# Designs tried in a protein design chat: VHH binders against c4kar8. Part 375

Target 1, 263 residues: c4kar8
Amino acid sequence: MAELSTPSPASPAPLDGGRGDELEKFTLRGARQILQLLQDLITHRGLITAHTGGGHSFMTAVLKVDEERGRVVLDPSPDPQANRRALAAPRLTCVTQLDGIRIQFPLVGLGEGQDKGRPALFAPLPAEMLRLQRREFYRLQVPLAHELSCLLKAEDLARKPVEVSARVIDIGAGGVAVVVPTGAAEFVIGGTLPACRLALPDGEPIELDLEVRNLNRQTQRNGTEQLRVGLRFAALPRAADTRIQRYIFKTERALNAKARGGL
Below, E stands for the ipSAE of ESMFold2; O stands for the ipSAE of OpenDDE; V2 stands for 0.75 times the mean of E and O plus 0.25 times the DockQ between their complexes.

## First folded at step 22 (VHH)

Design nh18 (framework vhh_7n9e_1; at its last look DockQ between E and O 0.60; V2 from the best seeds 0.62)
Fold by ESMFold2, look of step 22:
Structure nh18 (fold): chain B 263 residues (1-263), chain A 124 residues (1-124)
Amino acid sequence: as target 1 above (263 residues)
Amino acid sequence: DVQLVESGGGLVQAGGSLRLSCAASGFTFSTYAMYWGRQAPGKGREWVSGITPSGGSTAYASSVKGRFTISRDNAKNTLYLQMNNLKPEDTALYYCAREWPSFDEYIAEYMQHWGQGTQVTVSS
């Protein structure tokens, strides 16, 4: 005899893996620490990627902390489908960056309501937050004015070769993240994109092979859906690596100089 | 409700073949990339293979390249894994998934909608 039952949904990846877990030293569990970090995200107007599962995410922000009720208040998406996915998800995995440091936290028990007469999403304060302060995770957030792009050689939904010029949203030592209009091309995690071209502001584009390492359908703050593709640099030639590192360094210095100058 | 149901596992001699199936329901199957993963006794989860929504492109772990073939039939909402030249180290619980955690992130992203799995045991 066999039982023909539907299994429970897969458990989410833990933020805290217990004793001996390498994540433990980056995990904040103190209520005051969590409140302060959320307040910092509010003050810096941090844009948050909220993962709803099934390869979907949407962009949001923490609007405030409601201390009387012990809740965080999030900006809802203009796209009703994104909000429905968020409300149906067993947990929301929120990811952002604050001053170059990756911040990650789960929200459970998400609900809808009103905040000062405006629609809002609510959840209890997270019981833990990760503040992953390691230099290996640094990703330069590419300023919009730089218009950094990467030409991807992929396939469209009809399985035909296409070249897609994708905007680079962040860049680090090991790769880039790009956005592509939904429907412009197909990708799969683990897939290889040969002979792509990364266009830095000065000089000729860099030809490089890329591997798809993450893939999410992301609803932007204006409600439109794009495909966010995380791409690893395969076996970079030394010259290409040097040019990428110089771009990152120069841009970091320019951003730091703006933070000191004026205000 | 979204459901993924694996089948086709069993006991097989080394060098043999099996074909796994994953029946999908509760979502528009043809718009999602799909994945096979496995978990051997006492080990963590291992990515095995992935396929684009249309089926036009595939990817494989190096340990299975040339031996395993992922495919899909969007008309039947079914994902397949043909496994040839099986080895004892392929012994594992095999499961399909509608999403896969990022390879590049220090912390795996939340994964949803994986099946219960189907056991594959390869004898010497």
Scores: ipSAE 0.536, ipTM 0.848, lowest interface PAE 1.8, mean pLDDT 83
Fold by OpenDDE, look of step 22:
Structure nh18 (fold): chain B 263 residues (1-263), chain A 124 residues (1-124)
Amino acid sequence: as target 1 above (263 residues)
Amino acid sequence: DVQLVESGGGLVQAGGSLRLSCAASGFTFSTYAMYWGRQAPGKGREWVSGITPSGGSTAYASSVKGRFTISRDNAKNTLYLQMNNLKPEDTALYYCAREWPSFDEYIAEYMQHWGQGTQVTVSS
């Protein structure tokens, strides 16, 4: 009877002490606060990007909080492969926004089952939730109706220069996130995309250099795979910055007005 | 299972050169961007370089730009790092990775696949 030595849970690498202190100010650890925030996510039907590792993610939502069992119920991916990845992952990193504030929380111990006869993912309640309130980190979720796009200058799989029109899904003072069709172009984190063009509704496209900061293969609810690319503004002229800020402000105001029943 | 095995590290004098290799298995190597990172004693993990799946585009940290060259052979499932004009500050454990989580400091680590690393020591 060979005693299967349970692999000792890898101690989370100590968060680098100095930056850790700043994040602690934005970390919720109270059970009540966590529950409230999860309920708020349910109420607002917030879409959550669940990162499974390996550069893969899928869209989900919190369907229910089971306080009695101390569990959160998530909407599974329509892609069985994404669900398998989620279940195999030691940790699921969930990222979303509520009222323009970035929310991030880990889920561990994922399982699959049924909730009211429907397939669901289950996890214990998160021990902590990060709520970033800093304005500098604010990212506006771009309404689909605005059809913001960014023309990316990249290379295709054959190393040929290509221009890819990418839909902008979120925008902030520091950059944009875009979705690119799988196989349209290649990207590498840390790479620079020169002379790209960001199209805003209020005028001519803004030419800017972009730096790739994040790459995620995302499975959509329809089962299609897209590449989400997080891009930083490498060099943003003042005039461009002003335009971006104006767009964000106007859009936020409009969204808030709509939320209040004014439109 | 994803496996990454680094090699080519060692002791070298300042101004010297080394070539690191990373043998990849357990996944379709040619479809993934690959990265080199390093960890110096008492420091956190540092991104060093990245390369697209096809090898058409590369990126480098400012600290190594002009001295290091990342390359790949997809037929051999191997990633390379040519390191020239090495400096004592380049002393670190070098590892290859299939994913790099993000430069966003607020995104939790979701990097899952890196090698055990190869030690590079640069003596003054």
Scores: ipSAE 0.708, ipTM 0.891, lowest interface PAE 0.6, mean pLDDT 86
ESMFold2 (binder alone), look of step 22: mean pLDDT 81; pTM 0.814

Design nh2 (framework vhh_7n9e_1; at its last look DockQ between E and O 0.59; V2 from the best seeds 0.59)
Fold by OpenDDE, look of step 22:
Structure nh2 (fold): chain B 263 residues (1-263), chain A 124 residues (1-124)
Amino acid sequence: as target 1 above (263 residues)
Amino acid sequence: DVQLVESGGGLVQAGGSLRLSCAASGFTFSSYAMYWGRQAPGKGREWVSGITPSGGSTAYASSVKGRFTISRDNAKNTLYLQMNNLKPEDTALYYCAREWPSFDEYIAQYMQHWGQGTQVTVSS
């Protein structure tokens, strides 16, 4: 009877002390604060990107907070495979934005069931929620009506140069996130995409170099798979930066005005 | 289950060369970008190199650019790292990874699917 030595859980690498302290300032650990923030997400019908690991994610939303049972109810993916991945994952990393502030929280111990006769995912309330208020982390969710696009110069599956028109889903001072059809091109984190073209509504496209910083295979609510690509501006001319900032400011102002009932 | 098994590490003198291998199983290897990372003693994990699924595009950290070459054999489900002109600062545990966390440090803590690593020690 060979005692299967349970591999000792790899001790989480010590958070490098200095940067960890800064992140703590933005971390909510209070039960009341967490509940309030989750309720706010429900109220605003905020879409959440749930990361299941392995570069996979799906879109979800917080449907309900069950305070009595100490659990959160999530909208399951229409893709059964995404749900299986979520349930198998030791942690679900949820990312969203509220009022332009990035919110991130882990969920552990996911289960599936029914809420009011509808399929749902359940998890215990998060122990912590990160609310990034730093301006440097701010990314504007691009309204669908603006139809921002970025022409990416990449390689296809056959290693041939291709130009892919990607929809911009969010934009900040430091970069953009785009969605591309699965199989349209290949990307690698750390890779450079030279001479790309970002199309803003106010004029000619901006030519810029982009660095791939994040890759996520995302299942949409309709069951289609898309690749979300996080891109950093590798070199941004001052004039381009000004235009981007102006767009962000103008758009934010318009969104806020609309939210206040002014438009 | 995703399995990544690194090999090829060892002790080498400065200026020497090593070739690391990573055997992948439990997933469709050819569908994923693959990465090498390393962790030096007392330091965090750092990104070293990445390669697209087809192998058409590669990326390197500035510290290893021109010295290291990442490659893959999709038929063998194997990732490689050729390391030339090794330096003492290259001493680290080298990991193969199917995914690399976003450079968002907070998200990185929740990423999975790393191998056990192979030790590379470069002596002066």
Scores: ipSAE 0.675, ipTM 0.882, lowest interface PAE 0.6, mean pLDDT 85
Fold by ESMFold2, look of step 22:
Structure nh2 (fold): chain B 263 residues (1-263), chain A 124 residues (1-124)
Amino acid sequence: as target 1 above (263 residues)
Amino acid sequence: DVQLVESGGGLVQAGGSLRLSCAASGFTFSSYAMYWGRQAPGKGREWVSGITPSGGSTAYASSVKGRFTISRDNAKNTLYLQMNNLKPEDTALYYCAREWPSFDEYIAQYMQHWGQGTQVTVSS
C-alpha cells in the first residue's frame, strides 16, 4: 500500500487557538494604549518570556520603543541559538506581568541589529496586547530570597526514579511554575507526578499531586538553558490551599511595603 | 529542516485497529517529548497522547485511555500510536508533533513542526 502523505512546513498556531471571542474583552488595540503599556514595561524593567515555538523560549525585556519607526527594541539572549530560533520564528509570543496583571502580545517580523552600539532585536509594534486581569490567572513572582522549592518525583534520562528539587518561580491558586536544569529529569505535557512536595517558608512541605501543563526549554538571562515546567495542582486539600493563599497574601503585602519604603 | 511524516491511516470498521507511524528527521529526536494530536472536521486541535524523550512515561487523553498506546523507537527516529477498539468519534486527521501548546490557553505559542497528518476514518 502506497503512502500519499507529503511533508510540509509546520503551520503556526493562532495566538489563542480560536479563543478570540473570550479574549476580546481583554484585548488592547489602540496605538496609544499599546505604546503606554510597552513604556510601562520598560519603566518597571519587566522580564518577558518570549516563546519561539518548538517548545523553546528565552528571557528578554523591552529596551525601548522607537515611535518614529514604529518598532520595539528587545534585549537579545546571550545564547546565540536562542536568538537564531527567535529570528527564525514566524511569530514570538511574549508573556510577562505588570502589577500582577498577565500581559501577552505577539511580535512578527523580528530582525537583528544594533542599538547604540550594542546588539538588539527589533520588531514592529504589536497590533494588539492582552491584559488578562482575572483572579485565577494571578501568579505571584516568587522572590529569589524565599528559595521556594518543589520536590518532584520523576524519572531521569535513563528511566530511573529521581527526586528533583525544582525552584519555584511563580505560584498561583491553581499551580506553580518551576525550573530544573535540562537533563535532570524527563517530563511530558499531560503527565502526572504523584506525591510531590511543595516547600513553603513557614512550615512542613505540602504533599500534592501535580500535572504537567506546559514545558519550555528556556534560555535564562545569563545564557544557561533550563526546563520550565508549568504544574497544575491536582486535588488540592483545603488546608493546603489555605496555606498557599496565605503565603501569596503575606508575600504580596511584604513586597508592596518594600516598594513604598524602597524609594 | 525539521520534518515529521505520518502514515498508517485508513478506513476501518468500528472495533477495529490501526497503527500510526511518524518518521522524524532534522532534529535530535531522542531529546524531545513527542505527541499525537487529532483534528476532526470543523473542530479544534485535540491533544491525544504524549511520551517522554526516553519513552519511560506516557500520557493520554481520557477519551482514548485504555484503547490507544503511544510508543517510540529512538534508534529509528519513529513515533507510533497503536489504536484499538476504534469508534466513529475517533475519525480525524492524526498528526504528530514535538511540542504541544500550553493547556492553560492564555499562553499562546506557535505550534511548529507538525506533520501533514494521516486520515483515520471509522465507519459504523
Scores: ipSAE 0.518, ipTM 0.834, lowest interface PAE 1.8, mean pLDDT 83
ESMFold2 (binder alone), look of step 22: mean pLDDT 82; pTM 0.821

Design nh3 (framework vhh_7n9e_1; at its last read DockQ between E and O 0.55; V2 from the best seeds 0.73)
Fold by ESMFold2, last read:
Structure nh3 (fold): chain B 263 residues (1-263), chain A 124 residues (1-124)
Amino acid sequence: as target 1 above (263 residues)
Amino acid sequence: DVQLVESGGGLVQAGGSLRLSCAASGFTFSSYAMYWGRQAPGKGREWVSGITPSGGSTAYASSVKGRFTISRDNAKNTLYLQMNNLKPEDTALYYCAREWPSFDEYIEEYMQHWGQGTQVTVSS
């Protein structure tokens, strides 16, 4: 029996999750709906993660919508490499959250230029936007003042055990997303991190097992690159689950109260 | 330019073994986690296994755990997949990748760095 390889197919395989029928009911295609949603993102100053492919993303924002020219204007990164990746990408996948609802949209044909004398990125308005109005996608954006962290028990680049204090950027019922300084530890999607510790306010840290669900080299708004790690709670005792849900509820209530009182 | 070239596929009887290789060039191989994926006819892509940049940690899909072993040789810029106790359900085009889309998010990410693949066919 030969062990020689079989020739590869001529075209690449489609990605899972690309425009499945199950997501169609959450897909906005009307031009006015899309414009309004983009305006809402501008008004609420929504931070956007723009995925450039190859395991890279950068943080940005929609600065304006030029309805007359049919363009959206994005804030460029201070890191020229992040901008180069964005401009070279066949498309950007933009992800954000508005009022607890997950928003996704593709941008194709990205170009660079100037807006009022300042560097900017431009793209045609998206032909569709995904508005995932489902509770299972809710992620509390953790206030910076809380300084929420998760101690990860991982390995460093030399395969030595290391504890890494990772800042928690969002938290939901099923997991957290954290940022880790580049080079602090190694991760792989599908990997397991046992006995990590999530530090919540009002109590001792929660010991929990985490599974890596996504991994992305993300350029922050200040231009620095960090490793964004999406982590799922593997198995969670009832008491730990209750503490996490209480934190989410209390924090969201406090944020809503400040929004109403601060108008 | 980034190049990933798979080899080692073929036709094998159920219960048999194959060893796949993925030759990498055009980037610092030792700085990236690497992945094997597969795609059966008429089905979407499936994550099979992953390995950290140093090779210190590995992960496997439940369907292959205990039968497949991912490894890497950073001095040779080569990723491997040892496949034992093969089943007809393992029949697929196998490819290596330098990145993988999020498992849990509905993110339509573009996979930029992946190979053309090598066919594995397991007869019953």
Scores: ipSAE 0.779, ipTM 0.925, lowest interface PAE 0.7, mean pLDDT 86
Fold by OpenDDE, last read:
Structure nh3 (fold): chain B 263 residues (1-263), chain A 124 residues (1-124)
Amino acid sequence: as target 1 above (263 residues)
Amino acid sequence: DVQLVESGGGLVQAGGSLRLSCAASGFTFSSYAMYWGRQAPGKGREWVSGITPSGGSTAYASSVKGRFTISRDNAKNTLYLQMNNLKPEDTALYYCAREWPSFDEYIEEYMQHWGQGTQVTVSS
């Protein structure tokens, strides 16, 4: 009676079958490199978006790297539901930025406990970390003090046209990420938002068309859920591109100067 | 548990039409944008179409625009894809999805709530 080994369900082919090879050059697998990068995240107090599945994520941070125990310590969400989702997830995908470079790493085997008397999440050290050192993936984290906003033209749940003022959380040459209140409007990935207005500090808002590239329900550190919307610039006039680039450059310089103790 | 069950696939001649259905359960269907994707043999998964929770807005890949129509019946918890003027290059396994990964990000967690797919084969 030959036990017909039911073929293990083939791991779903990566969305971009060909992209796996391209990402390999940006993937760190060395233990020392991983530890260093995690330590750098701690040093820079980088906020991390931890994706738990189901279109949900929460904001966290690496609090500590425990080399002796081979684990990373994360700041738990103030939302118990977010933590439950995290603990129930077979894997967390952590996404952050360091010096404008996108960092992504998986965590598996998440547990909860106490670190120095405070609630914490624990996971084994990631087996790999993706460091996307490409210009096209660069996104500037917008300082809160800049209060960048984007007026989105969308539809509400009743299919009524609405204008939603969304806070811009990051910006790059190719687009912006914004946060909108839950229920303020409906979005769909691949959808176009025409005649939106991006407000920059240097002048009048830029009118532009936006394409929705991603949607994520994100639990904030204050426990509030917001919808994070990734938007691509669908048609950006050259003058607008120049202004955006100038803003990014100026802001980066200011942030770097501050980091060096100059401001 | 989230369940998505696709149906309506089959063999069709070029220029023909099919209507796919996706039955959703285990979540509040009317609260989520829904998507169709497809995977051709030897290729990665491709985004095909999306629709807002209310059905007020739709989006299409350039390759299917003008030929495919996404719709939904929230009372029936069902997503539809009307496919007209089918081409051999439309041959693929078609998936219904509640979440879709970013076009620019590789987050596998967004692929957890996909159906098993329904095969569409378009003959020349």
Scores: ipSAE 0.796, ipTM 0.942, lowest interface PAE 0.5, mean pLDDT 89
ESMFold2, look of step 22: ipSAE 0.748; ipTM 0.916
ESMFold2 (binder alone), look of step 22: mean pLDDT 82; pTM 0.823
OpenDDE, look of step 22: ipSAE 0.714; ipTM 0.896
ESMFold2, fold request of step 24: ipSAE 0.749, 0.767, 0.766; ipTM 0.920, 0.920, 0.924
ESMFold2 (binder alone), fold request of step 24: mean pLDDT 81, 82, 81; pTM 0.813, 0.820, 0.807
OpenDDE, fold request of step 24: ipSAE 0.759, 0.776, 0.789; ipTM 0.933, 0.936, 0.939
ESMFold2, last read: ipSAE 0.735, 0.742; ipTM 0.918, 0.919
ESMFold2 (binder alone), last read: mean pLDDT 81, 80, 81; pTM 0.810, 0.802, 0.815
OpenDDE, last read: ipSAE 0.768, 0.750; ipTM 0.937, 0.931

Design nh4 (framework vhh_7n9e_1; at its last look DockQ between E and O 0.33; V2 from the best seeds 0.00; counts 0 for: pae E 2.4 > 2)
Fold by OpenDDE, look of step 22:
Structure nh4 (fold): chain B 263 residues (1-263), chain A 124 residues (1-124)
Amino acid sequence: as target 1 above (263 residues)
Amino acid sequence: DVQLVESGGGLVQAGGSLRLSCAASGFTFSSYAMYWGRQAPGKGREWVSGITPSGGSTAYASSVKGRFTISRDNAKNTLYLQMNNLKPEDTALYYCAREWPSFDEYIAEWMQHWGQGTQVTVSS
């Protein structure tokens, strides 16, 4: 009976090979720390996005930690198909936030059963949990009314150069996140998009090089698929940086004023 | 189930070359960006290279740029990594990976399905 060496839960890999060691400082592997963090998630009723693979996910929560059995109990999806996917997945990647800090952990060996007469998902306790600190750069959620856009120079499915106008959903000193229509272009993490154009309300577009840092495919409620692309500013001129910072500052001020009932 | 099977690793002298292969099954290979990563002894897993679904665009870590070439054959559901001018620091377990949606831009965190890996050892 060849002991199927359960693939060690692969820690999230940094794009920059030199930062692997840096990520380790954010990784909890102590049993007590893991248990405490899971308990904190329970206490705060933290909603968890469970990724099952293939771009599929469902919302869940940690219901209980069974220390005696070394198991975590999860709330099953109301969608039977999502539960089937979860059970079939070799690994469930759980993502959540607690006090603004991103938490990520893998679960393997999922099973279904009942907890106190209610359907539940069971998994062994995670071997590790990633607790990320605050981002170095604040990301402003761009108001829909501002209609910020970024013209991306990319390649389409036929490897032809294309320009794609992407809506900017958040912006910070370090980069932007954009939404791209599915099928408009192909992206790869670590890829460079040269000579893109970021449109701000206060003047001419800013030309800049962008690096793809994240890709997230999401299926909307209407069944349409959207691609969110996280982009880093590869090289940002000082003047451009100043403009971006000014926009962020002005927008934040306006949002805060509105929140206070002033506008 | 997503399956990735790496091959082509081995022992090679510094300055030598190897070609790694990754056979993919259990998903529509041509629809996903594919990646290579590696893990050296005592170190964390690091990103090495990536390629778009169509193969039109590629990316490389700075440490391997100009020496490694990623390619794919969608008809064969196979990913390749040509490694030239290998160095002792390239010694690692090399993994094939399929893209997985990830959201953390700050740490450049990414989620992937990984294979079992193929060992590459470069002797001085």
Scores: ipSAE 0.718, ipTM 0.886, lowest interface PAE 0.6, mean pLDDT 85
Fold by ESMFold2, look of step 22:
Structure nh4 (fold): chain B 263 residues (1-263), chain A 124 residues (1-124)
Amino acid sequence: as target 1 above (263 residues)
Amino acid sequence: DVQLVESGGGLVQAGGSLRLSCAASGFTFSSYAMYWGRQAPGKGREWVSGITPSGGSTAYASSVKGRFTISRDNAKNTLYLQMNNLKPEDTALYYCAREWPSFDEYIAEWMQHWGQGTQVTVSS
């Protein structure tokens, strides 16, 4: 892709840790959970912004985890000054994301050395990792073949009512995420969309009210802009909830059977 | 560079009114939904209100609905918050934002495009 992001906003900044109680429920301290999350970052080739303080940062990545020695191995910066600041810092605040979830963790005791004959930075495994999950439920990634859609009743740029058929990309007990072409309608976090219709493969579409919880502007490979819209079910009758849960469980079971060689 | 500058805060008696402004520059203001948030001392950031890019739709936290009115003037690149019937619990640093990472009024994330804020203090 020619451009990975718009010129604004700039790179993510660290979360304010001054209200630790509010973030505590999102903080992982289990050794196995930390190791698995670091391995997931390695597998997905996640870029990490490492903050050294004073508004300085550099880009890095986790190269590997040395479980036996309890260390994480990081890619050094090509800028020697950034590496010197990192080695001098009392802690390094690492910020990244995994599948849209913000990950933040401290590293202390950073040192330099080599890994497989290449320069590398080393630190003990973090004692904690913040995994800020804004949704409370598992989200099934909807198979493209299902063509799951949600008809949104919103307003266009001229303040006129419009119906937008949005592709559902994930679904959970509490909501969906959809994509729409940019300019098809306007959205605001905190806004509500009454009387939308969720089309499940079996049965009539479900009429439901939706609340906008997040918005993400993205540019596709062909240069087309779209919005990823996170939507919460604002009010959900028991029958509708049951149908949604049945869809999730049936689809998850089918996907698991396909991974085991088909059913 | 994106810049957001809040103004209009001050000390006001309970039941009074204030009008906050947020001057925006460094981006196409009319293309973005805009938000007001607030932070009381020692507490997390709270979502207060949001408005669509055209200004056609608004949303409010339940604690301020009916008392606060968000608006925007896209020709002047300015966001407003009219605050009426102010209460002591409205005391906070108020700031505008171009993005909001969560709807949870008490869970906050630092984003680079937060303004510096303007202090509102409501006395009994």
Scores: ipSAE 0.421, ipTM 0.802, lowest interface PAE 2.4, mean pLDDT 80
ESMFold2 (binder alone), look of step 22: mean pLDDT 81; pTM 0.814

